# Designs tried in a protein design chat: VH-VL binders against FYVE, RhoGEF and PH domain-containing protein 5 (Fgd5). Part 34

Target 1, 194 residues: FYVE, RhoGEF and PH domain-containing protein 5 (Fgd5), of Mus musculus (Mouse) (q80uz0r647to840)
Amino acid sequence: RALVIAQELLSSEKAYVQMLQHLSLDFHGAVLRALENVEQEGREPLAQEELRQGLRELPAICDLHQGILESLEQRLGDCGEGQPQVADIFLAREQEFEHHAAHILQFDRYLGLLAESCLLSPRLATTVREFEQSSQGGGQSMKHRMLRVVQRLFQYQVLLTDYLNNLCPDSAEYDNTQSALTLISKVTDRANES
Short names: E, the ipSAE of ESMFold2; O, the ipSAE of OpenDDE; V2, 0.75 times the mean of E and O plus 0.25 times the DockQ between their complexes.

## First folded at step 20 (VH-VL; framework fv_rovalpituzumab)

Design rp3 (from rp1 with heavy chain N52H; at its last look DockQ between E and O 0.75; V2 from the best seeds 0.70)
Fold by ESMFold2, look of step 20:
Structure rp3 (fold): chain C 194 residues (1-194), chain A 125 residues (1-125), chain B 107 residues (1-107)
Amino acid sequence: as target 1 above (194 residues)
Amino acid sequence: QVQLVQSGAEVKKPGASVKVSCKASGYTFTDYGMNWVRQAPGQGLEWMGWIHTDTGNPYYADDFKGRVTMTTDTSTSTAYMELRSLRSDDTAVYYCARDSPYYDSSGYHWAMDVWGQGTLVTVSS
Amino acid sequence: EIVMTQSPATLSVSPGERATLSCKASQSVSSNVVWYQQKPGQAPRLLIYGASTRATGIPARFSGSGSGTEFTLTISSLQSEDFAVYYCQQYNKWPYTFGQGTKLEIK
């Protein structure tokens, strides 16, 4: 029922935050160091600057989801019985979520920019190789890890839809969950505009 | 001309250490990772590890962890591999090899395209 | 770690003929296989990367194929300089691993 789905939201958010922390600490720092003074005459500094700026958003994205995780843990952790109330956690962070979710959806494009930059810069390619090979926890390629950054928003749609379908339609949580789904759909609809 | 030049042959006793140098020229040293690979007489090739030449961060194959240290000196474009507590079965030719990216229609690839000439290390009592 | 197994250990072939060398991975490595040639007293020479792409300067008589776990190096119309030891290597993940080699010798 609703409580089971809310617990799944909590457990999956914990896994997502751990992945974001790995990307924002290890990958982000390594790429920035590799991009340092790699420009050459005739390069596209705008593409590399766009990649640099997009990756600088990773710490803020991680902070947003750490906040969501902490709120979910407080609502569901040691007292996770009875009627769950989790939708307002997203609504309380509406503007912050919309801003950072828009950047999360850009990660597919950042993957393309990274690949293009690696073709032109052996130094960057070498740094990406190190990250891919030295990160033995998941055994997944850079492409898979970056795609998971984007996939989370679609996972929210699935989880919150299932959650909504298991709530009393007259409850405040039902209304709040509809609003949270509207928030999520707003940003995922932007992704359909490729 | 792109080249890796290694230090000369060495003869060591069991329990000693050896440090092999690998000097790069003709390309930007810090743009490529460096592999170390060894080959015992009459045997195949064995990967020892990899080092990020810009940061100095190494990755060691499990069989060599605890006995190997890989370092770089970016000011001289030189990579080093030190193997400690030598045993007779460490007798081998030791190679440095540049780790180079390649791209084709199937995607990204990595190959050791530039090799040092090899350094024979003989361990005998 | 991923084990690469080459066969045969030794292949005796006459000049002008075709040689086929096999390499099998203990788990899928996609197309992440390199082939090297090594002559006595020399460092290995890059032949093929990506299982099938010839490196610059490698003659067309060398060709590679395969994906997943099974890979083949074919040398058509063997020349005298082709008699050497050949290694496959996977670069799908660290640690890099090599096959044990196939010695191509004159019959």
Scores: ipSAE 0.579, ipTM 0.872, lowest interface PAE 1.4, mean pLDDT 86
Fold by OpenDDE, look of step 20:
Structure rp3 (fold): chain C 194 residues (1-194), chain A 125 residues (1-125), chain B 107 residues (1-107)
Amino acid sequence: as target 1 above (194 residues)
Amino acid sequence: QVQLVQSGAEVKKPGASVKVSCKASGYTFTDYGMNWVRQAPGQGLEWMGWIHTDTGNPYYADDFKGRVTMTTDTSTSTAYMELRSLRSDDTAVYYCARDSPYYDSSGYHWAMDVWGQGTLVTVSS
Amino acid sequence: EIVMTQSPATLSVSPGERATLSCKASQSVSSNVVWYQQKPGQAPRLLIYGASTRATGIPARFSGSGSGTEFTLTISSLQSEDFAVYYCQQYNKWPYTFGQGTKLEIK
């Protein structure tokens, strides 16, 4: 049933957004504070700035998915047992997925810079350690948590494909879902082209 | 030199609370987390918890949750550990220990490289 | 929690001889193991971190090895000051957990 898949999409989005909020609000803020202290010490200013720029995408990505979650909740709440309409939620946010693309493109560089910065700053290392050991992350490393951001797009591909396979081919939702899949694919492909 | 100096020995009755202090010197206090470890007489080491000295965020071992409070005073570079509802089996030497990151080819490592001298807490009727 | 098990509980060795201490983790902890030395009435002293790296000031006769679940501390030639209790500790995951300790005593 298409509705069941849509509900799975919603439930997984909730979990994902919680993770993102932790990354965007707690980790991001903590790292920036740590970096500020490092900067005061005159250590690796250029690398730190680049790291800051990389981290800037996290709040944007969090906002994107927060919006998606809110829309999903609304649409599925109003749908009852009828045909859900969720594909347009993604289509309406095509431009916002550019932040996701940016995250994917700079992923390796970002992690490298983070590692280097931690090497130079016990405070930053301590901050990262705290984050990695936090219960919200399930003990996952920073790399794994950042990777989950990338992996979510692939999860969309799987979920939306399953969703599509359970829609009437003559329905508007079917066409929109195809378009949404195309959109997600374009974002993931951009990372490969660069 | 880098050192941690703890408060003196305490004698408490069951049900009471104890607060141990740990003053850091010789390094930037807020750059390193602080562990608390205790050791009952003739027994091994037991990790109680960890605190981020900059943010003050503590993380407690499950066995101590609800009874322990870790805090820091950045102005004095001092960490505190309060243990409440004391029992006889809480009799131990309590240590503060700096949590220090090390880096090698395998990645980041963490070790307690600086220890306080320990604080004996005796709980007796 | 990850359980760290040390063996033997007591090890009797003569000065100048080699001592081998074992530490086993209940699950893989990668190389995230620390060794400490503790003498009576003193706080623990850091010896090895990352399973195999000696801390600053630690004599070369101390060495650590192992990964995953099996770890070893070796003292190549025991000195009189080496008789103490040794603890392994994992830092792979909170809570940090210690082995029960190995007492190294003079034979």
Scores: ipSAE 0.786, ipTM 0.926, lowest interface PAE 0.5, mean pLDDT 93
ESMFold2 (binder alone), look of step 20: mean pLDDT 95; pTM 0.961

Design rp4 (from rp2 with heavy chain N52H; at its last look DockQ between E and O 0.71; V2 from the best seeds 0.70)
Fold by ESMFold2, look of step 20:
Structure rp4 (fold): chain C 194 residues (1-194), chain A 125 residues (1-125), chain B 107 residues (1-107)
Amino acid sequence: as target 1 above (194 residues)
Amino acid sequence: QVQLVQSGAEVKKPGASVKVSCKASGYTFTDYGMNWVRQAPGQGLEWMGWIHTDTGNPYYADDFKGRVTMTTDTSTSTAYMELRSLRSDDTAVYYCARDSPYWDSSGYHWAMDVWGQGTLVTVSS
Amino acid sequence: EIVMTQSPATLSVSPGERATLSCKASQSVSSNVVWYQQKPGQAPRLLIYGASTRATGIPARFSGSGSGTEFTLTISSLQSEDFAVYYCQQYNKWPYTFGQGTKLEIK
């Protein structure tokens, strides 16, 4: 039962990484390119730099989850072995989860900065529109896309809780999973305060 | 004066193609996307697609994929729509329309605020 | 594809009266609806965007309301120049789709 939940963690991580790659590579690159064009026209460079800095968290979040996915694939590639060992994958990455906290704490601010930049630049607005409308999922708003970054953390809480409930309470994996849940809750507590 | 001026009426036979031009003036052409919309005689409006005028990336409605090509020429501020393999039910007025962003207290909106005068394409055998 | 359905197909009213035109979306489009006016031989004219915000130069007798799936265009104190065909259109997502139109005629 624990193995089934761990494999669901892997499959959902694959889907999440695909979404992050689309957001981090295509959107982030398109916005940076559009901001460079606005800067060459001599428009408001301070707001542009603040937005650029805020968006840099997306590549870092993508890198974090690519690493998690690779570790999960390594650990779960052998069918039929005993109890899975996945909790330490999260425990090893506490510092990287600060990328999530930084993004969560600044989420509304960065949406506001992007909206203001689009007001000043119809070209940026048009480029964002193209990305929104051409992406998988057919027109999902930029607000909704940015919120998907946070949604994974709550999904981890659900999955790791289910996983914990199917582990032997005396096992090291049980203790490690409790610690991983504590780590994830620290990041989500910051989200609740934003 | 913000304006979109389209090429003149065309009469075509089934199986032919038509290319409609749409020249923009009075605004920065590459700042806005361009829609193409058609209207059969006595009928409503039908969206054909959208093109990013700066990059030339087109996006087509499913009914027109494979038969339509949308392009732009930024040096002349002109958008083009070519419809191939014409059928009698392609008889319509074809419009270009600028896709413009609007902002209000509820957020971002998009509207076709500037339209070309329309180009009648008649397909008859 | 989001289907936009307008009613009635034809509305006969006298000048000076109020006209109420309806538009229904097959799924929620939030407030992402525009209204256009079209007279014979002319391109559509933008009236309202965001379901309720009048475009520049549109007289105050035009008002829009609604969100989600139900939308209304109201024209108070009709003038002779207001007799035309009216279209709603959603811009919530591509493909953009239009209602079939409501023809506003002199009674």
Scores: ipSAE 0.591, ipTM 0.885, lowest interface PAE 1.1, mean pLDDT 85
Fold by OpenDDE, look of step 20:
Structure rp4 (fold): chain C 194 residues (1-194), chain A 125 residues (1-125), chain B 107 residues (1-107)
Amino acid sequence: as target 1 above (194 residues)
Amino acid sequence: QVQLVQSGAEVKKPGASVKVSCKASGYTFTDYGMNWVRQAPGQGLEWMGWIHTDTGNPYYADDFKGRVTMTTDTSTSTAYMELRSLRSDDTAVYYCARDSPYWDSSGYHWAMDVWGQGTLVTVSS
Amino acid sequence: EIVMTQSPATLSVSPGERATLSCKASQSVSSNVVWYQQKPGQAPRLLIYGASTRATGIPARFSGSGSGTEFTLTISSLQSEDFAVYYCQQYNKWPYTFGQGTKLEIK
């Protein structure tokens, strides 16, 4: 059953990474281009820079999860019907999860800035509209899509907990999974503090 | 003055294609998306699709997917709509309409605030 | 797609009287409704956006109300130039969809 949970982790990671790629590659790029035009017009340059900085975490987060996905695919592909080893995938990337922390801390601010910028720039508004209406996003608002980034950490907590409950307590994977949960919890705790 | 000027009326045979142009003036063309809406004689309005005028990314209504192509030329501030495999029921006035954001207390809204004069496309054998 | 249904199909009203036009959505569209006026041989004209906000240049006699699935366009005192076809449209989700229109005619 641990394997089944690990497979669920993998499948959900695939879907999540697709979403992130859309956010990181399509939306991020489009917004930056739109913002460049706003700057040329001399409108709120400081606010725009702050928005750019906030959005910089998206590519980093995307890279993190792409790595996780690749590792998961490899590990689950190699284990066959045996005990999977997936906990170390998270542990090895502890530092990269700081981007999630940054995302969480800046979340409200950059969303606010985005909204304000859309007010000032029809081009940016149009870009955001396109993104929100795109089929990949299921018609979800930008806010909801950005929240999904945060929500994924909580999903990890649930999935890894279930995974843990199906491991032998005397196994190395059990200990590593506990450590991974601790790692994720440290990041999610920051979300609660914001 | 903000305006959209469309190409002239077209008469086509079934199976043919038509390309309608919509030239924008009086505003920054690439700041606003462009809608295409058609209206059959004596009928209501039907949304065909939307195009991002800056990126050129189109989004088509399902009924027109595969038969319609929307494009833009930023250098001339012109939007184009091509409809292929024309049928008699494609006889309609075709409009381009600017998609404009508006803001109120509830957030931002979208409306077609500038319309072309329309292009009559008649499909007859 | 979201279906927009207008009623009545035809509304006969005398000049100076109040006209009330209804638009119903098949699902909630929040306040994301637009009203257009169209006269014969002309393109539609924007009247109301956000369900209740008049566009620039639109006379005060035009008002919009509603949220969710029920929307209303009201003309408080009909002028001769107000006799036309009126369309509601939702922009909550693509595809944009229009009502079938209400023809406002002179009684």
Scores: ipSAE 0.801, ipTM 0.937, lowest interface PAE 0.5, mean pLDDT 93
ESMFold2 (binder alone), look of step 20: mean pLDDT 95; pTM 0.959

Design rp5 (from rm4 with light chain N93R; at its last look DockQ between E and O 0.77; V2 from the best seeds 0.70)
Fold by OpenDDE, look of step 20:
Structure rp5 (fold): chain C 194 residues (1-194), chain A 125 residues (1-125), chain B 107 residues (1-107)
Amino acid sequence: as target 1 above (194 residues)
Amino acid sequence: QVQLVQSGAEVKKPGASVKVSCKASGYTFTDYGMNWVRQAPGQGLEWMGWINTDTGNPYYADDFKGRVTMTTDTSTSTAYMELRSLRSDDTAVYYCARDSPYYDSSGYHWAMDVWGQGTLVTVSS
Amino acid sequence: EIVMTQSPATLSVSPGERATLSCKASQSVSSNVVWYQQKPGQAPRLLIYGASTRATGIPARFSGSGSGTEFTLTISSLQSEDFAVYYCQQYNRWPYTFGQGTKLEIK
């Protein structure tokens, strides 16, 4: 049933957004503060700036998915027992997925920079440690948590494909879902272009 | 010289509270987390919790949640541990210990490399 | 929590001899193990971190080995000052947990 899949999409989005909020708000902020301290000490300012720039995508990505979540909640709340309309939620945000693409492309780079920066700053290392040990992340490493951001796109592919397979081929939602899948695929494919 | 200096011994009655202080010197206090570890007489070491000295955010062991409060004063480079609702089995030497990161080929490691001298807390009727 | 189990509880060894202390984790902790030495009336002292790296100022006669769930602290030639209680501790996850300790005493 298409509705059941859409509900799964919503539930998984809720969980994802919670993780992402923790990553974007708590971790991001803490790391920036730690980096500021390192900068005051005059240690590798260029590398730190690059790390800051890389991490800047997290708030944007968080905003994107927060919007998706809100839209999903609204659409499914209004749907009742009828045919859900969720595909356009993704299509309307095509430009925002550029932040996701950027995250994917620079993933290894800023993880490396983070590790290097932690070598130079006990405070930053402590910040990362705290984040990794936090209950919200289930004890996952920073790398794994960052990877979840990438993995969510692939989850979309799976969920939307399953959704598509349960739609009437003659429906507008079917066509829109195909378009949404194409959109997500384009974003994931960009990771392979570099 | 890097060191942690703790407050003096305490004698408390059951139901009372105790607050132990730990003053850091010789390093940047906010760069390192602080652990609290206790040791009952003739027993082993027990981790009580950890606090981020920069943000003040504490993390407590489950056995102490609800009874312990860890705080810091960055202006004096001092960490505090308050234990409430004391009972006889809380009699122990309480240690503060700096949580320090180390790095090798296998990645990051964490060790308590600087310890306070310990604070004996005796709980008796 | 991860349980750390040390053995033996007491180890009697003569000066100049080799001492081997064992620490076992209830689950894999990778190489995230620390060893401490504690003498009566003193705070613990850091010996080894990362299972095998000696802390600054620790004599070469101290060595650590192991990964996963099995860890060992070795003192190649015991000195009089080495008789103490030794603790292993994992830092793989919170809560940090210690072994119950091994008392190294003079034979």
Scores: ipSAE 0.766, ipTM 0.916, lowest interface PAE 0.5, mean pLDDT 92
Fold by ESMFold2, look of step 20:
Structure rp5 (fold): chain C 194 residues (1-194), chain A 125 residues (1-125), chain B 107 residues (1-107)
Amino acid sequence: as target 1 above (194 residues)
Amino acid sequence: QVQLVQSGAEVKKPGASVKVSCKASGYTFTDYGMNWVRQAPGQGLEWMGWINTDTGNPYYADDFKGRVTMTTDTSTSTAYMELRSLRSDDTAVYYCARDSPYYDSSGYHWAMDVWGQGTLVTVSS
Amino acid sequence: EIVMTQSPATLSVSPGERATLSCKASQSVSSNVVWYQQKPGQAPRLLIYGASTRATGIPARFSGSGSGTEFTLTISSLQSEDFAVYYCQQYNRWPYTFGQGTKLEIK
């Protein structure tokens, strides 16, 4: 049963990475290009630099999850007989999960900066509009799009809890899964406190 | 001072194509998207699509997908709409219209606030 | 595609009276509705955005209301220049769609 849950972790991670690539490559890149055009026109470069700095967490979060996906593919593609071993993939990347924490803690400020920049730049407003309208999901606000980044961590809590309940309590994988859940919970607790 | 000026009326045979131009002045062309809207004689308005004037990325209404091409020339601040394989029911006035943001306490809104004068395209055998 | 349906197709009223024009969306568009006025031989003119916010230069006799699927344009104390065709349009998402129009005529 543990293997089935590990396979679900893999398949859902593939979908999540695809979503992150859309945000990190398409939206983030389009916003950066729009901000460069405003800077060439000599408009408010300090406010736009603050927005640029705030959005840098998205590429880093994307890089984190690309690494997680690659490791999951290796572990579950090479899995023979016996219990799956995936919990250490998360533990090995504990420091990189700080990008999620930074995103959670600064999220509302960065969205405020984006909204204010759109008031001053029709080009940026048009860029955001195109991104929102070209989505298959309909005209979701940028707040909703960026909240999807955090939703994965709550999915990890559910999946890893179910995984833990299907492991032998005496196994190293059980102990590692408990540690991975503790790691994820520390990051998500910051979301509940915001 | 903000203005969209379109090319003149055209008469075409079925099966031909038409390319309508829309020249912008009085504002920064690449800051705003451009809509194309048509109106058959005595009929209502029909949205044909939208183009990002900075990148040239077009988005077409389904009814026109495969027959329409929208382009821009940023050096002349001009948008173009080409409609191919013309039929008699393509007889209409074709408008370009700027897609502009508006904002209030409830958030952002979008409206076509600047329209070209319209281009009559008549398709007749 | 979100269908916008206007009623009535034609509204006959006398100058000085009140006109009420209806627009219904096939699904919720929140408050993302624009109203345009169009006179013969002219391009449409922006009247109302956000369902209820008058564009700059639009007289106070024009008012809009509604949210979700039902929207209304009201013109109080009609003037001779108000006799035209009126269109609603949703901008909640692409494709943008228009109602079929309401023609406001002198009774």
Scores: ipSAE 0.594, ipTM 0.874, lowest interface PAE 1.0, mean pLDDT 86
ESMFold2 (binder alone), look of step 20: mean pLDDT 95; pTM 0.961

